# Ledger of designs, part 1: miniprotein binders against Cell death abnormality protein 12 (ced-12)

Scores and structures below are computed, not measured.

Target 1, 147 residues: Cell death abnormality protein 12 (ced-12), of Caenorhabditis briggsae (a8xez1r348to494)
Amino acid sequence: SEIQKVLDIDSANENSEEDVEIWRTKLAEHRCGRLATVAMVLFGEKSPQDLRMLISENTMRIEGGKWQLIPMWMRCCDITAELFGLLPGRDELDRLISIIFSTDSPFPAVFSCIVHLFHRTWREMQAKGGEMDKVASFVLEQLRHVL
Structure headers, positions and changes below count from the first letter of each chain, unless a header shows other numbers.
ipSAE, averaged over its two directions, is called F for ESMFold2-Fast, E for ESMFold2 and O for OpenDDE. V2 adds 0.75 times the mean of E and O to 0.25 times the DockQ between the complexes of E and O.
Where letters were taken out, [cut] stands.
Atom coordinates printed by the task and the answers are left out, and those that the model quotes come from them; centres of patches stay.

## First folded at step 1 (miniprotein)

Design a1
Amino acid sequence: SPELEELYKLMEEIWKLRLEAEKLGDPEKLREEAYRLFDELLKAIEKGNPEEKIQKLEDRANELESKAEQLGDPETLREKVDELKQRAEEIRNKLEES
ESMFold2 (binder alone), alone request of step 1: mean pLDDT 60; pTM 0.353

Design a2 (from a1 with E13I E40A K53V E58L R60L K85A R87A)
Amino acid sequence: SPELEELYKLMEIIWKLRLEAEKLGDPEKLREEAYRLFDALLKAIEKGNPEEVIQKLLDLANELESKAEQLGDPETLREKVDELAQAAEEIRNKLEES
ESMFold2 (binder alone), alone request of step 1: mean pLDDT 56; pTM 0.398

Design a3 (from a1, 13 letters changed)
Amino acid sequence: SPEREELYKLFDEILKLIEEAKKLGDPEKLLEEAYRLMEELWKARLKGNPEEKIQKLEDRANELESKAEQLGDPETLREKVDELKQRAEEIRNKLEES
ESMFold2 (binder alone), alone request of step 1: mean pLDDT 54; pTM 0.364

Design a4
Amino acid sequence: SPELEELYKLMEEIWKLRLEAEKLGDPEKLREEAYRLFDELLKAIEKGIDPEEKIQKLEDRANELESKAEQLGDPETLREKVDELKQRAEEIRNKLEES
ESMFold2 (binder alone), alone request of step 1: mean pLDDT 60; pTM 0.371

Design a5
Amino acid sequence: SPELEELYKLMEEIWKLRLEAEKLGIDPEKLREEAYRLFDELLKAIEKGNPEEKIQKLEDRANELESKAEQLGIDPETLREKVDELKQRAEEIRNKLEES
ESMFold2 (binder alone), alone request of step 1: mean pLDDT 58; pTM 0.371

Design b1
Amino acid sequence: SPETEELKKLREEIDKLRKEAEKLGDPETLELRAKWLEEMLKYAEELGNPEEIIKLLEDFAKYLEERAEKLGDPETLREKVDELKQRAEEIRNKLEES
ESMFold2 (binder alone), alone request of step 1: mean pLDDT 61; pTM 0.433

Design b3 (from b1 with R11L E13I E38A E58L K85A R87A)
Amino acid sequence: SPETEELKKLLEIIDKLRKEAEKLGDPETLELRAKWLAEMLKYAEELGNPEEIIKLLLDFAKYLEERAEKLGDPETLREKVDELAQAAEEIRNKLEES
ESMFold2 (binder alone), alone request of step 1: mean pLDDT 58; pTM 0.403

Design c1 (from a1 with L4I M11A W15F R18A E22R R31A E32D Y35L F38A D39E L42I I45L)
Amino acid sequence: SPEIEELYKLAEEIFKLALEARKLGDPEKLADEALRLAEELIKALEKGNPEEKIQKLEDRANELESKAEQLGDPETLREKVDELKQRAEEIRNKLEES
ESMFold2 (binder alone), alone request of step 1: mean pLDDT 59; pTM 0.435

Design c2 (from b1 with R33A W36F M40A L47K I53L L56I D59E F60A Y63L E66D R67S)
Amino acid sequence: SPETEELKKLREEIDKLRKEAEKLGDPETLELAAKFLEEALKYAEEKGNPEELIKILEEAAKLLEDSAEKLGDPETLREKVDELKQRAEEIRNKLEES
ESMFold2 (binder alone), alone request of step 1: mean pLDDT 64; pTM 0.512

Design d1
Fold by ESMFold2-Fast, scan of step 2:
Structure d1 (fold): chain B 147 residues (1-147), chain A 91 residues (1-91)
Amino acid sequence: as target 1 above (147 residues)
Amino acid sequence: SPELKELIEEIYKLMEEIWKLRLEAEKLGDPEKLREEIYRLFDELLKLIEELQKAKENGDPEEVIQELKDRLNELRSKIEQLKERLEELKS
């Protein structure tokens, strides 16, 4: 899967099929699930060194570390979509994926910046896994003036 | 205010430009370790965003707009210098 490929970039062990399926299901249920999957794949392809750092730091900091990147990216996609004034709702966002990730779109670059801001805020807050929404709130608050 | 709107739009544009620089540097094999300089520019931009948030909390962001504009122009100059350096490395 796309998810497994992204998370296994520097992994000696393969991700379990069970873990992959759990997160595939969660992504399918989220409004930004498909958008986040595409964004993660492109982030890994264009910024492999940054992805390796994020995986390494999350693996060391928290239990299940690399799998916690998925909810982070889902929040980052939601924040980026809001910044671009995209309509809420999964079907609407899914229809825009080809436009959002076209070569002329600023979305991937802005999304990458937001990922870095989110990760920095997570570290500064010394946040734990259950505090994803709290971190997302603070990141959105920092970006509110550009909305 | 119109000045604040212009500042916000410029911040958005600089975020995009900084990330595009990162992708170009990576594409070229990170010559001269430019990735580190590019991330320093990103940190400077984030600090500008934080200062704008503090200005809002202190009642009126207009009070610091001119200082933020000056700092944003300095950041833009650094970005432009890096763009020129990257373009030279392509040649």
Scores: ipSAE 0.006, ipTM 0.193, lowest interface PAE 10.0, mean pLDDT 69
ESMFold2 (binder alone), alone request of step 1: mean pLDDT 79; pTM 0.745

Design d2
Fold by ESMFold2-Fast, scan of step 2:
Formats: sequence, structure tokens, C-alpha cells
Structure d2 (fold): chain B 147 residues (1-147), chain A 91 residues (1-91)
Amino acid sequence: as target 1 above (147 residues)
Amino acid sequence: SPELKELKEEIEKLREEIDKLRKEAEKLGDPEKLELRIEWLEEMLKYLEELLQKAEENGDPEEVIQELKEILNLLRDFIEYLKERLEELKS
């Protein structure tokens, strides 16, 4: 399954057996469904060097300043889905039309950009683990400015 | 109005882009890629149906409502075409 592939990608990080099962359940129940797990898998497969760099930079942070990959990716999927109008919120679908028709995988493509922006924003804010939602909020607003 | 003119231009651009996408779909030999594209388009269809409902409830101009209906019909036709293509690839 895509879910298993996502968990396999994340196996590079030290995860407890309990955390793995929690994330398996959350991925299965995610409101974006298969779109989310497919986007995550494609990020890992098409951008392996980017993924390794993101994980490496995260690992160098203090214990309380690290993000966790799957929770971060799920939050990035939520942002992507909101911009596409698939979740409640202010959509930007009209500004995404050219992107939608210029690529085979519009959702994964936008998701990839959001992952990089999330990582950069986390760093610039010197964020801590409890601030995931705050960082996600800033990422969404930065994207609205760029679009 | 300038807004209506811009909307018309975006709709015409969307029609042209969908036509290009339809031609590219003929080259897709991977059933899994077609399934993902169909899934994405079905989500977009659902979103546009909600937009149309809101426009009708708000009493938006008739021209806007008609343009949204045209986009919806175009998208439904395209999804049907892709599903037929997928069946051919699976047989």
C-alpha cells in the first residue's frame, strides 16, 4: 500500500513501534485520503536527495526543535488540499489553474513546494515541536502571497 | 465588467488546456497514472459543484452561473473520456 511505502520512507528516522502504529492509523484515516499518501510517496521517490537533506538538517536540531516527518507531511497535505478547495477554507484554485494543466501530478507538485516552504519556515521561526500548527498557518499565508 | 471579461478569458484558457490534456491522455499507457488523474478531476468536479450551489444561493449574475455550468459539463465529459480510456487499457 501507499501507507506502507510512506512508513518505509520514514523508517530512516528512529521511530518507536507505538509511533509507527499511531501514524499508520492516522494515514489510513486522513481526510485527504489517497491523494495525501500518493503525494508523500512521490516526494520520496522523485526527490530522494531533497528528502535526505531535510531529514539531515532536522536531525541536527535540538530535541525540542525537531519536526516529525509524517505529522509534518500530513499538515502539508492539509494546506495543499485547502488551496485546491478540497477542504474548508479559502481556496486559491483560480491561481493554480496554470499549474494544474502544466503537470501530470498537480497535487504532488504543489505539495512538494509546500514541504520545502514548511521546512524553511520552521527554521526561520526557530520553531519547537508544539508549534506545528503555527508554522502551518504561516506557510499557508506565505503561499497566498506568492500565488 | 473587468471581472466578467477576465473570467471569460480564464474559462476559454481552461477549455484550451483541457483539450491539450485530453490529447496527452491518449499517450498515457499507465493505468495507475490515469486512475490518479481521474481521482483528482473527480475532486475538482465536487468542488466546482459546491461553487455553483453557492453562486445560485447568493444570486450571482446569470452569466457567471452559466459559465460555471459550462465548466462543469466540460469536466464531466473529460472524466467520462478518461474512464473509457482506462477501460481500454485494462482490457
Scores: ipSAE 0.000, ipTM 0.131, lowest interface PAE 12.6, mean pLDDT 73
ESMFold2 (binder alone), alone request of step 1: mean pLDDT 81; pTM 0.760

Design d3
Fold by ESMFold2-Fast, scan of step 2:
Structure d3 (fold): chain B 147 residues (1-147), chain A 91 residues (1-91)
Amino acid sequence: as target 1 above (147 residues)
Amino acid sequence: SPELKELKEIIELLRDFIEYLRERAEKLGDPEKLEKEIERLEKELNKLEKELQKAEKNGDPEEVIQELLERLYELMEKIWQLRLRLEELKS
């Protein structure tokens, strides 16, 4: 399933079986959880070298050497959804997933650009693991307004 | 500038998507004369790209780039709504 593919990507980053279950739960709870799951799989399929770069640079690692990749993906989906003026609820976003990620949608390409901008901003701000939301807010403001 | 690079990439992606919408409207027999609306969106995108290039050349203040970002966001919403309308007509 698509969720399993995302979890497999994360487990390749030194995540335990317990961590995989925690992230599965987090994805189920978040408004962009399903959207993020599909976005991560497609990003990995279309841009495997970029995904490897994100993993290898350890930019999004938390203390203890574990990745925060899934939280980053969820924030990037939130930003992309807000830029496209999509409805705020999980059920609404879930209903739009097939349209959002169709081969003809600009969403995946814009999402990819936002992922790279987020990563670069994280590095430039020298952000720590607990500052994910701070970086997300800065990126969204940067896209709406020049800082 | 990170923002200028991302703006250029987004503009390129939106241009490609507008071309896709044009192809789909043609296949549907151009219901509701959507071709004209698509052309207006393309013209707006071209204008944004020209203003972005002018801002780079002239060293215009950050206010100009901020205005371009807001207009680009509005254009994205219009393109997205047109996309949803086309999908509803087909399915």
Scores: ipSAE 0.000, ipTM 0.128, lowest interface PAE 15.2, mean pLDDT 63
ESMFold2 (binder alone), alone request of step 1: mean pLDDT 75; pTM 0.672

Design d4
Fold by ESMFold2-Fast, scan of step 2:
Order: structure tokens, then sequence, then C-alpha cells
Structure d4 (fold): chain B 147 residues (1-147), chain A 91 residues (1-91)
């Protein structure tokens, strides 16, 4: 499965079926869960070191050896989808569409940029677990100003 | 291959855009002519997806993969043009 491939990159230890189910649950919470999974696998194949870093920043080990995942890339996929106008009524970002769609690989290229911007913002804010929405809001604000 | 996975991602992205076009056209009340154009785009995308599956199974050379990529770019441009036309109608 594509989810299993992402988890296998993170650790030398075998991931449990329970961990895979947590990922599926998280993906189901997002509008673009399937797209996020494919984008992350592709990102990992092109930039395995970057993917490893992102997973380590967004994974917590729970007492007793279980994992709880906070998937930054799913939020990044949501932001990318918003920029591409997949959300009805998202007019304020429409002006970015022409630039985004001028590249040969628009969605994965923008996704990569947003992933790096999100991580940089996360680090600069010294954000803690649970502040994912706050970081996302700040990233969106930065993107509006860059226009 | 990374190229095949990229093309699969692009196909999923284009399918999302086509779904958005269908919803937008429905809300604007331009059913017949726009629905036919959207159906043509869906047919083209389905054809490209099947060609990609065939290329993956056959281990086709880079030239074939590049040809599929070019056809996806052309489909993407058609979808983008239709989105812009519908947005102008909205405004």
Amino acid sequence: as target 1 above (147 residues)
Amino acid sequence: SPELKELKLRIEWLREMIDYLRELAEKLGDPEKLEKEIERLEKELNKLEKELQKAEKNGDPEEVIQELRERLYELFDKILQLIERLEELKS
C-alpha cells in the first residue's frame, strides 16, 4: 500500500497494522486524502531525506510503543488544493492559479514548495504538537501576501 | 517508476478538476453544451489512464511515457480554459 511505503521510510522497525489504520483514519479526515498519499509517496521517492525529516517532526511515540501521527503533509495537500481552487468560493487565491498552472508539474511542484514553507514556518514559530492549524493559518497568510 | 507515479498523481489531480467543473457548470445552469464538453474531457482522461496502465504493465520506454505526459498537458490546458470560461460567466 502507498501508506505502508511512507511508514517504511520512517523506521527500520516494522510498522504495525494499527499504525496503518491510524494513517487511513487521518487520510479519511481530509478532502484530498488519496491525492495526499500519492503526493507524499512521490515526494519521498524524489527527496527521501526530506521525507524522513518531515515524518520525524510529525510523529509522536506514545507510552507503550504505539504511534500517534500528526500528518503535516495532509495539511500541505489541503493548502495546495485551496490554491488550485478545489474549494468553491476560494476567490482570494485565484490570481495564483495562472502561475501555478504554467509549470509542467504544477500540483507536485507547488506541493513541494508548500511542504518546505510549512516546515520552515513550523520551525520559526517553534510550534508544538497541536498547533498544526495555527501554522497552516500563518502559511496561508504568507501566501496571500506573496501574491 | 517516479515518472509513472507522477503521471498517476496528475491524472488524479485532473479528475478532481473535472469534478469541480461539473459542479460549477451545474450551479451556473448551462447544462447541455458544457456537459458534453465535460464528458469529452472525462473520456479523454479515462483513455489516458488506461494507456498509462498498459505502459506500466509493458514496461514501456521513456518515449512512450513522455508522449502520455504531453497528452496530459494538453488535457490540462483544455480543462483550465474551460474553468476560466466558467469563471468569466460567473462574474
Scores: ipSAE 0.006, ipTM 0.135, lowest interface PAE 11.1, mean pLDDT 61
ESMFold2 (binder alone), alone request of step 1: mean pLDDT 79; pTM 0.745

Design d5 (from d1 with M15A W19F R22A R35A Y39L F42A L46I I49L)
Fold by ESMFold2-Fast, scan of step 2:
Structure d5 (fold): chain B 147 residues (1-147), chain A 91 residues (1-91)
Amino acid sequence: as target 1 above (147 residues)
Amino acid sequence: SPELKELIEEIYKLAEEIFKLALEAEKLGDPEKLAEEILRLADELIKLLEELQKAKENGDPEEVIQELKDRLNELRSKIEQLKERLEELKS
């Protein structure tokens, strides 16, 4: 699966089959779940070195200071969707996937920038696992303030 | 410091310009040359913001603030050059 492919790259956890099913369920329930899944696959295929660098840097942090890949990905998608004014409904977002990831769309490039900005902000703030929302809020405020 | 507040506001405005340039580059078919420059400028801006937060925390002298302003002006020049290159590609 696409989810399994992404989790296999994240060597911070053994990623048992039970873990895969948990995240598959979470992605299915989230408004950006399908969007995040497509973004993960494209980022991994188009920028594999960037993805591995991000994961490598994350694994070098202390146990409580690591971000988790899928929650981070979903929050980066939420931020990107909000910046583009997309409605916060799964049905609406799912209908727009082909447009969002079309050749002329700015979404993939903006999403990539947000992922890197999130990672950098997490590191600079010395963030811990429970502070995912705090980091996301800071990133979103920086971007909204300048747009 | 009023000067520090103005400097932070200018940095956010530059971040907006970098974001707009990234969107325009993507719409032109993502020329790799421009994408690399845009990412480099974003990195420099983030470093400058971090140094400004440090200066604010430490109550640094006006000399340090002036140095940061000089670096901001250099970054602004690079952004202007990148905008000109992007406009040339449109033509």
Scores: ipSAE 0.000, ipTM 0.111, lowest interface PAE 15.7, mean pLDDT 67
ESMFold2 (binder alone), alone request of step 1: mean pLDDT 77; pTM 0.728

Design d6 (from d1, 13 letters changed)
Fold by ESMFold2-Fast, scan of step 2:
Structure d6 (fold): chain B 147 residues (1-147), chain A 91 residues (1-91)
Amino acid sequence: as target 1 above (147 residues)
Amino acid sequence: SPELKELREEIYKLFDEILKLIEEAKKLGDPEKLLEEIYRLMEELWKLRLELQKAKENGDPEEVIQELKDRLNELRSKIEQLKERLEELKS
């Protein structure tokens, strides 16, 4: 299923077998469900060069300064879902209408933009692994101001 | 329009209910492959949300508002049917 495809993408980032089974469970139970896993798969399949660049930069960070792909992607899906009004929170659909009409895959398209913004913000903040929620919160607020 | 605000709130409520249905279907091992039907309803609810935004931008036309209300009521009925079907599958 799509969950296995996400795990296959993530395994290229050097995870252990134990990590794989933990992520399988978390992906299966993620609140954004199939929208999340489909967006992740499409990012990996349609933007492989972008993914390689993100992973390459991440691997150059000190051990305590690296993000993990699946948790980061899950946070990015949460942000995307909130902006689309699929989760509790303030939506920004009014600002996203032009993007929605410009593509046949609006959720994956916005998700891709958010992934790049998350990565850029992580770098600028020199974030540590424990600060993933803080970075996600900052990304959401930045999006609300630039939209 | 007060009606558009009420429709928006109901749409968000139904999104929450759909997310709960997805969680429950996954816990049960997706009996009868219900996840695809639930996701289809989520897509229809999302389309309804976008049309609500268009109605707001076009100055709140009464005919469009009534159509959105009717479609929302139909989606609510389908969501209730899925909730009942999932509850029966628990037994």
Scores: ipSAE 0.000, ipTM 0.142, lowest interface PAE 14.1, mean pLDDT 76
ESMFold2 (binder alone), alone request of step 1: mean pLDDT 81; pTM 0.780

Design h1
Fold by ESMFold2-Fast, scan of step 2:
Structure h1 (fold): chain B 147 residues (1-147), chain A 81 residues (1-81)
Amino acid sequence: as target 1 above (147 residues)
Amino acid sequence: SKITVRIEFDSPLRAEWALEMIKYLAEEMGLEVKIEVEGNTVTIEVKGVSEEILELIADFIKYIAERHGGKVTIEVREDGS
């Protein structure tokens, strides 16, 4: 199942059984839950080397400077959903039209870019664990600027 | 694949406004949609795009319709190859 694939990725990142159930609950309650699940699964399937690299780079940071996979990915899904007009906020649908029609998986494609940008921004800002929203805000503004 | 979105409104005025927004979205995205109105029920059919795009369209239609008091039912059908 799609959920099981997401759980397999989560397990590879050393999440506990409790974290897995929290993810499952959050995905079920998320407005864009199915799109988010597909995006996460495709990221893991199409870019396993990227995922391993992101996790590796994150684990090399000091204790207070690490992002957590599930919260980070949920924030990336929120950013993606906002740009697509699926969540409250300023959408960028007009600028995403060509992307929407150039690929069979537009949401996963944009999500993948956002994950990489989030990780890079986190590192450049030398962010701490409590600064997830600050980093998400900067990522969203960077995307609006380049779109 | 195709999707069929059925929306039930309690106000013809709300239905009319929501329809204009949905038509605008479809035209902006380069999609041809089939829209039928039966009383307070609006049926929208979209064909010929990928599953991911259909889900995106369905979510957006639901977002717009629910903001205008619509009750939404979505049906996704795959006829095979």
Scores: ipSAE 0.000, ipTM 0.118, lowest interface PAE 17.3, mean pLDDT 65
ESMFold2 (binder alone), alone request of step 1: mean pLDDT 71; pTM 0.629

Design h2 (from h1 with L13E R14I W17L E20D M21F E28R E52L I53R L56W D59E F60M R67E)
Fold by ESMFold2-Fast, scan of step 2:
Structure h2 (fold): chain B 147 residues (1-147), chain A 81 residues (1-81)
Amino acid sequence: as target 1 above (147 residues)
Amino acid sequence: SKITVRIEFDSPEIAELALDFIKYLAERMGLEVKIEVEGNTVTIEVKGVSELRLEWIAEMIKYIAEEHGGKVTIEVREDGS
C-alpha cells in the first residue's frame, strides 16, 4: 500500500515499532486520504536527494529543535489541500490555479514546494518540536500573502 | 482506464459551487471530463490519463467534495482480456 511505502521511507530513519504503528494509524485516518500518501511516496521517489538533505539538516539540529517526518508531511498535505479549498471567487481561483497547475501532477508538485518552504520556515523561526502547528500557520499565511 | 466520481451534496447550491471549482481544475489540467448534474447529485467521468493520475484526480475531487459536505463514491475501471 501507499501507507506501507511511506512507513518504509520513514523507517530508514527510525526503527521504533511503536512509532510505526502510531504513524500507520495516523496516515490511514488522514483527512486528505490517499492523496496525501501518494504525494509523500512521490516526494521520496522523485526527490530522494532533497529528502536526504532535509533529513540531514534536521538531524544536525538540537534535540528539541527537530521535526518528525510523517507529522511534518501530514501538515504539508493539510496546507496543500487548504490552498485548493480556499479559492473563494473566479478571479482569485484563476490567479492561484495558474500558479499551481503548471504541471501534470498538481498536488504532489505543490506538496513538494510546501515541504521545502516548511523546512525553511522551521529553521528561520528556530522552531521546537511542540511548534509544528505554529510553523504550519506561518507557511499558510506566507502563501496567502504572495499568491 | 476511466474513473467515475459520484457526489451527493446537501443542497443544489453547494453542488454547483463545488462543481465550478472541479470544472476549472479539469480544464487547467487538460482533462477530458463528462459531468452530469441532477439536483444535489453530481457525476463526473474522467478519461484519457494514466491510472495513477486518475487515482490522484479522484482523491482530489473527493477531498474537495467532502470539505463541502458531499458524500463521494469512486469507481475505477480497467480494461482486461
Scores: ipSAE 0.000, ipTM 0.181, lowest interface PAE 11.3, mean pLDDT 69
ESMFold2 (binder alone), alone request of step 1: mean pLDDT 69; pTM 0.606

Design s1
Fold by ESMFold2-Fast, scan of step 2:
Structure s1 (fold): chain B 147 residues (1-147), chain A 81 residues (1-81)
Amino acid sequence: as target 1 above (147 residues)
Amino acid sequence: SKIYVFITFDSPEQARKALEEIKRLAEEMGLKVEIEVEGNEVLIYVTGVSEEDLRKIAERIKEIAEKYGGKVEIEVREDGS
């Protein structure tokens, strides 16, 4: 499974069994948890070279400067959902997954773009592990100013 | 609370001059600030101070930036997790 592979990669960077369970729980509980899971799988399937590049570059960072894959994906989904005006809770988002990822939906392409923008912003800000919200906030506000 | 100050200058040289003065301000006030520079664009991040002090700090940074021709955008994030 792509999700288990993603979890394994993230947990290897964190080197903690407790972290793996925390992120698994967050994916189950967060409003964008299932949405992010589907988005991650599709990103990996349609852009495998991009995924490898992102993981490789993160692996080369100093210990305190590495981002965590699962929280990054969830933040990128939150940003994408907010830009599309999708503010419902988990149950409603879960029911919309087939529509959000339909062939003519712009959501997957925008999500992919936001993942790259988040990664670039993390790099430029020299962000630390605890600064996911800081980076996500910066990305969202910059997108609001250009859109 | 946290505050982000985004500044766009006309040139990297103006950004550099503004940053020298901003760093002096931070040192004088005993502040821990994170500064990111990309050419003529600057991001300043301040944490660990009261909301009252953050407002005063943001105003001082804005004054310095505008003195060097910078255009300033300020974003305040309330504590939340």
Scores: ipSAE 0.000, ipTM 0.069, lowest interface PAE 23.1, mean pLDDT 65
ESMFold2 (binder alone), alone request of step 1: mean pLDDT 76; pTM 0.700

Design s2 (from s1 with Y4I F6W T8R E34Y E41T L43Y Y45L T47E E73L)
Fold by ESMFold2-Fast, scan of step 2:
Structure s2 (fold): chain B 147 residues (1-147), chain A 81 residues (1-81)
Amino acid sequence: as target 1 above (147 residues)
Amino acid sequence: SKIIVWIRFDSPEQARKALEEIKRLAEEMGLKVYIEVEGNTVYILVEGVSEEDLRKIAERIKEIAEKYGGKVLIEVREDGS
């Protein structure tokens, strides 16, 4: 699976199958689950060094050292989709994936920029795990002011 | 009801100038305001009775923050949330 490939970049532990199931469950329930998975794989292919650093900082400087990487990916996809005016439900969004990631699409490059901006904003706001949506809203508003 | 304002500035100096003007606004309007500053980030909590008044106050705070280069997130919360 694409999720397993992302996990294998950082972790070689024998329990990664448990992590894959947790990720799969969370992604299956989210509007951008499939979109997020594809975006993560492409991000890792183009920017493997950045992905490794993000995975190694899996808490994103939150108190209590909680792991928040997957919620971050999903929120970054939501932000990117909203900036491109992609507001459909899960089934419609899944059908658009081939177009979103086609050869001439700007989506992957914009997604990469948003990932870096989200990480920086998380740190500046000293956000806690429960504040993922607050950081996402702040990032989206910030981007609206520069566009 | 209350509003929560999160502002990120590019520098501490811009944050200070914005904060001075926001404090003047709060004093002029008789607002109950709590302010927290951390680095280049400003957190403001405003308590009020009318949602319409809170929305107008939020707009004024946003204008001041943006004038000094701040990027703003505003949220409204009900009592007990």
Scores: ipSAE 0.000, ipTM 0.164, lowest interface PAE 12.8, mean pLDDT 66
ESMFold2 (binder alone), alone request of step 1: mean pLDDT 76; pTM 0.706

Design s3
Fold by ESMFold2-Fast, scan of step 2:
Structure s3 (fold): chain B 147 residues (1-147), chain A 85 residues (1-85)
Amino acid sequence: as target 1 above (147 residues)
Amino acid sequence: SKIYVFITFDSPEQARKALEEIKRLAEEMGLKVEIEVRTEDGKTEVLIYVTGVSEEDLRKIAERIKEIAEKYGGKVEIEVREDGS
């Protein structure tokens, strides 16, 4: 499944069997769960060195706990979808995945830019694990004023 | 306008009670809230994002959310982003 590919990418950090089930549940609950999973896989395939940098920096890792890369990417995907005007519910959004990630689609490139912007903003704010949504709100506001 | 509410609870049980009241308040006011919850080492961190057309309603809900959270021992930080000025 797509979720296993995401976990394989993150396998540079050890994940338990319990973590697999937790991420399945979180991705199933989020409206952009499937969209985010595909976007993360493509990001890792197209930019493996960038992915390794994000993992090695540990800037988004929750102290004493689990890697928070998946939550960050879900929020980046949500921001990207909103910028493209994709406001339908989960079922319709899931049906659009093939079109969103088709050849020559700008979505993956924009998603990649937003991931890098989110990481940079996280670092500049010296944010901590519990501040994921705070960072996301600042990133979204910045983008709305630029666009 | 948008409001972001960050709450830290020392107890998952207290956080659950607070969130139950907050969800009912939002429903009564006809406002949509997005809630993210993380529990680690006995502490529960809650992030609430509220959007609405009326700035008056957004300020009211933020104040009431703070009251509810503090009643259950939560430490609250509120960030308001205004449309203009």
Scores: ipSAE 0.000, ipTM 0.093, lowest interface PAE 20.2, mean pLDDT 62
ESMFold2 (binder alone), alone request of step 1: mean pLDDT 76; pTM 0.709

Design s4 (from s1 with F9V D10P S11D P12E A15L A18F L19A)
Fold by ESMFold2-Fast, scan of step 2:
Structure s4 (fold): chain B 147 residues (1-147), chain A 81 residues (1-81)
Amino acid sequence: as target 1 above (147 residues)
Amino acid sequence: SKIYVFITVPDEEQLRKFAEEIKRLAEEMGLKVEIEVEGNEVLIYVTGVSEEDLRKIAERIKEIAEKYGGKVEIEVREDGS
């Protein structure tokens, strides 16, 4: 399962069994569906050195200054979806989760760029754990100004 | 226009039954359908249909998936994108 692969990547954080199940549920219910989890897996598989660097840098931060991988990746997926215009809130098809076929989609590539931009922005802002949404907002606005 | 349908079903037995039902639906409606299976996940590719027919197909697929305990995710892609 793609969800299990994402959880395996995050296992380096030594989450409790209860935390793992919370993340499993949140990943399964994410509005971008399989597109989100596939993008996360591809980041790990195509950019393992980048992922290792991101996690290493995060681990060296003070406890209050660390992001959590899965919430961060979910925010990055939300930003990517907004740029593609894939937000829910449409007609009758809204009851069917919309996805983009992963092998034909630029979504994973854009997601990867956004993960790096998010990490850089987090660092530059010296963000605290509670500021995940604030950092995500800055990343999205920065992209809107350029695009 | 192209439509991609991604479906998750509970187990291999339910997935097999779901795939059989979708093949019958394709025959019934004269659709061109490609089915890819990955574990408990099924991707259905439907091409060459009108927007109205796509909505009907999506609803039928959703009904069949729910019958077998599955979840449905669907993508509609416009030509020229």
Scores: ipSAE 0.000, ipTM 0.082, lowest interface PAE 18.9, mean pLDDT 65
ESMFold2 (binder alone), alone request of step 1: mean pLDDT 71; pTM 0.648

Design w1
Amino acid sequence: SPELREKVDELKQRLEEAREKGDPEEVIYKLMEEIWKLRLEAEKLGDPEKLREEAYRLFDELLKAIEKGNPEEKIQKLEDRANELESKLEQLEKS
ESMFold2 (binder alone), alone request of step 1: mean pLDDT 63; pTM 0.369

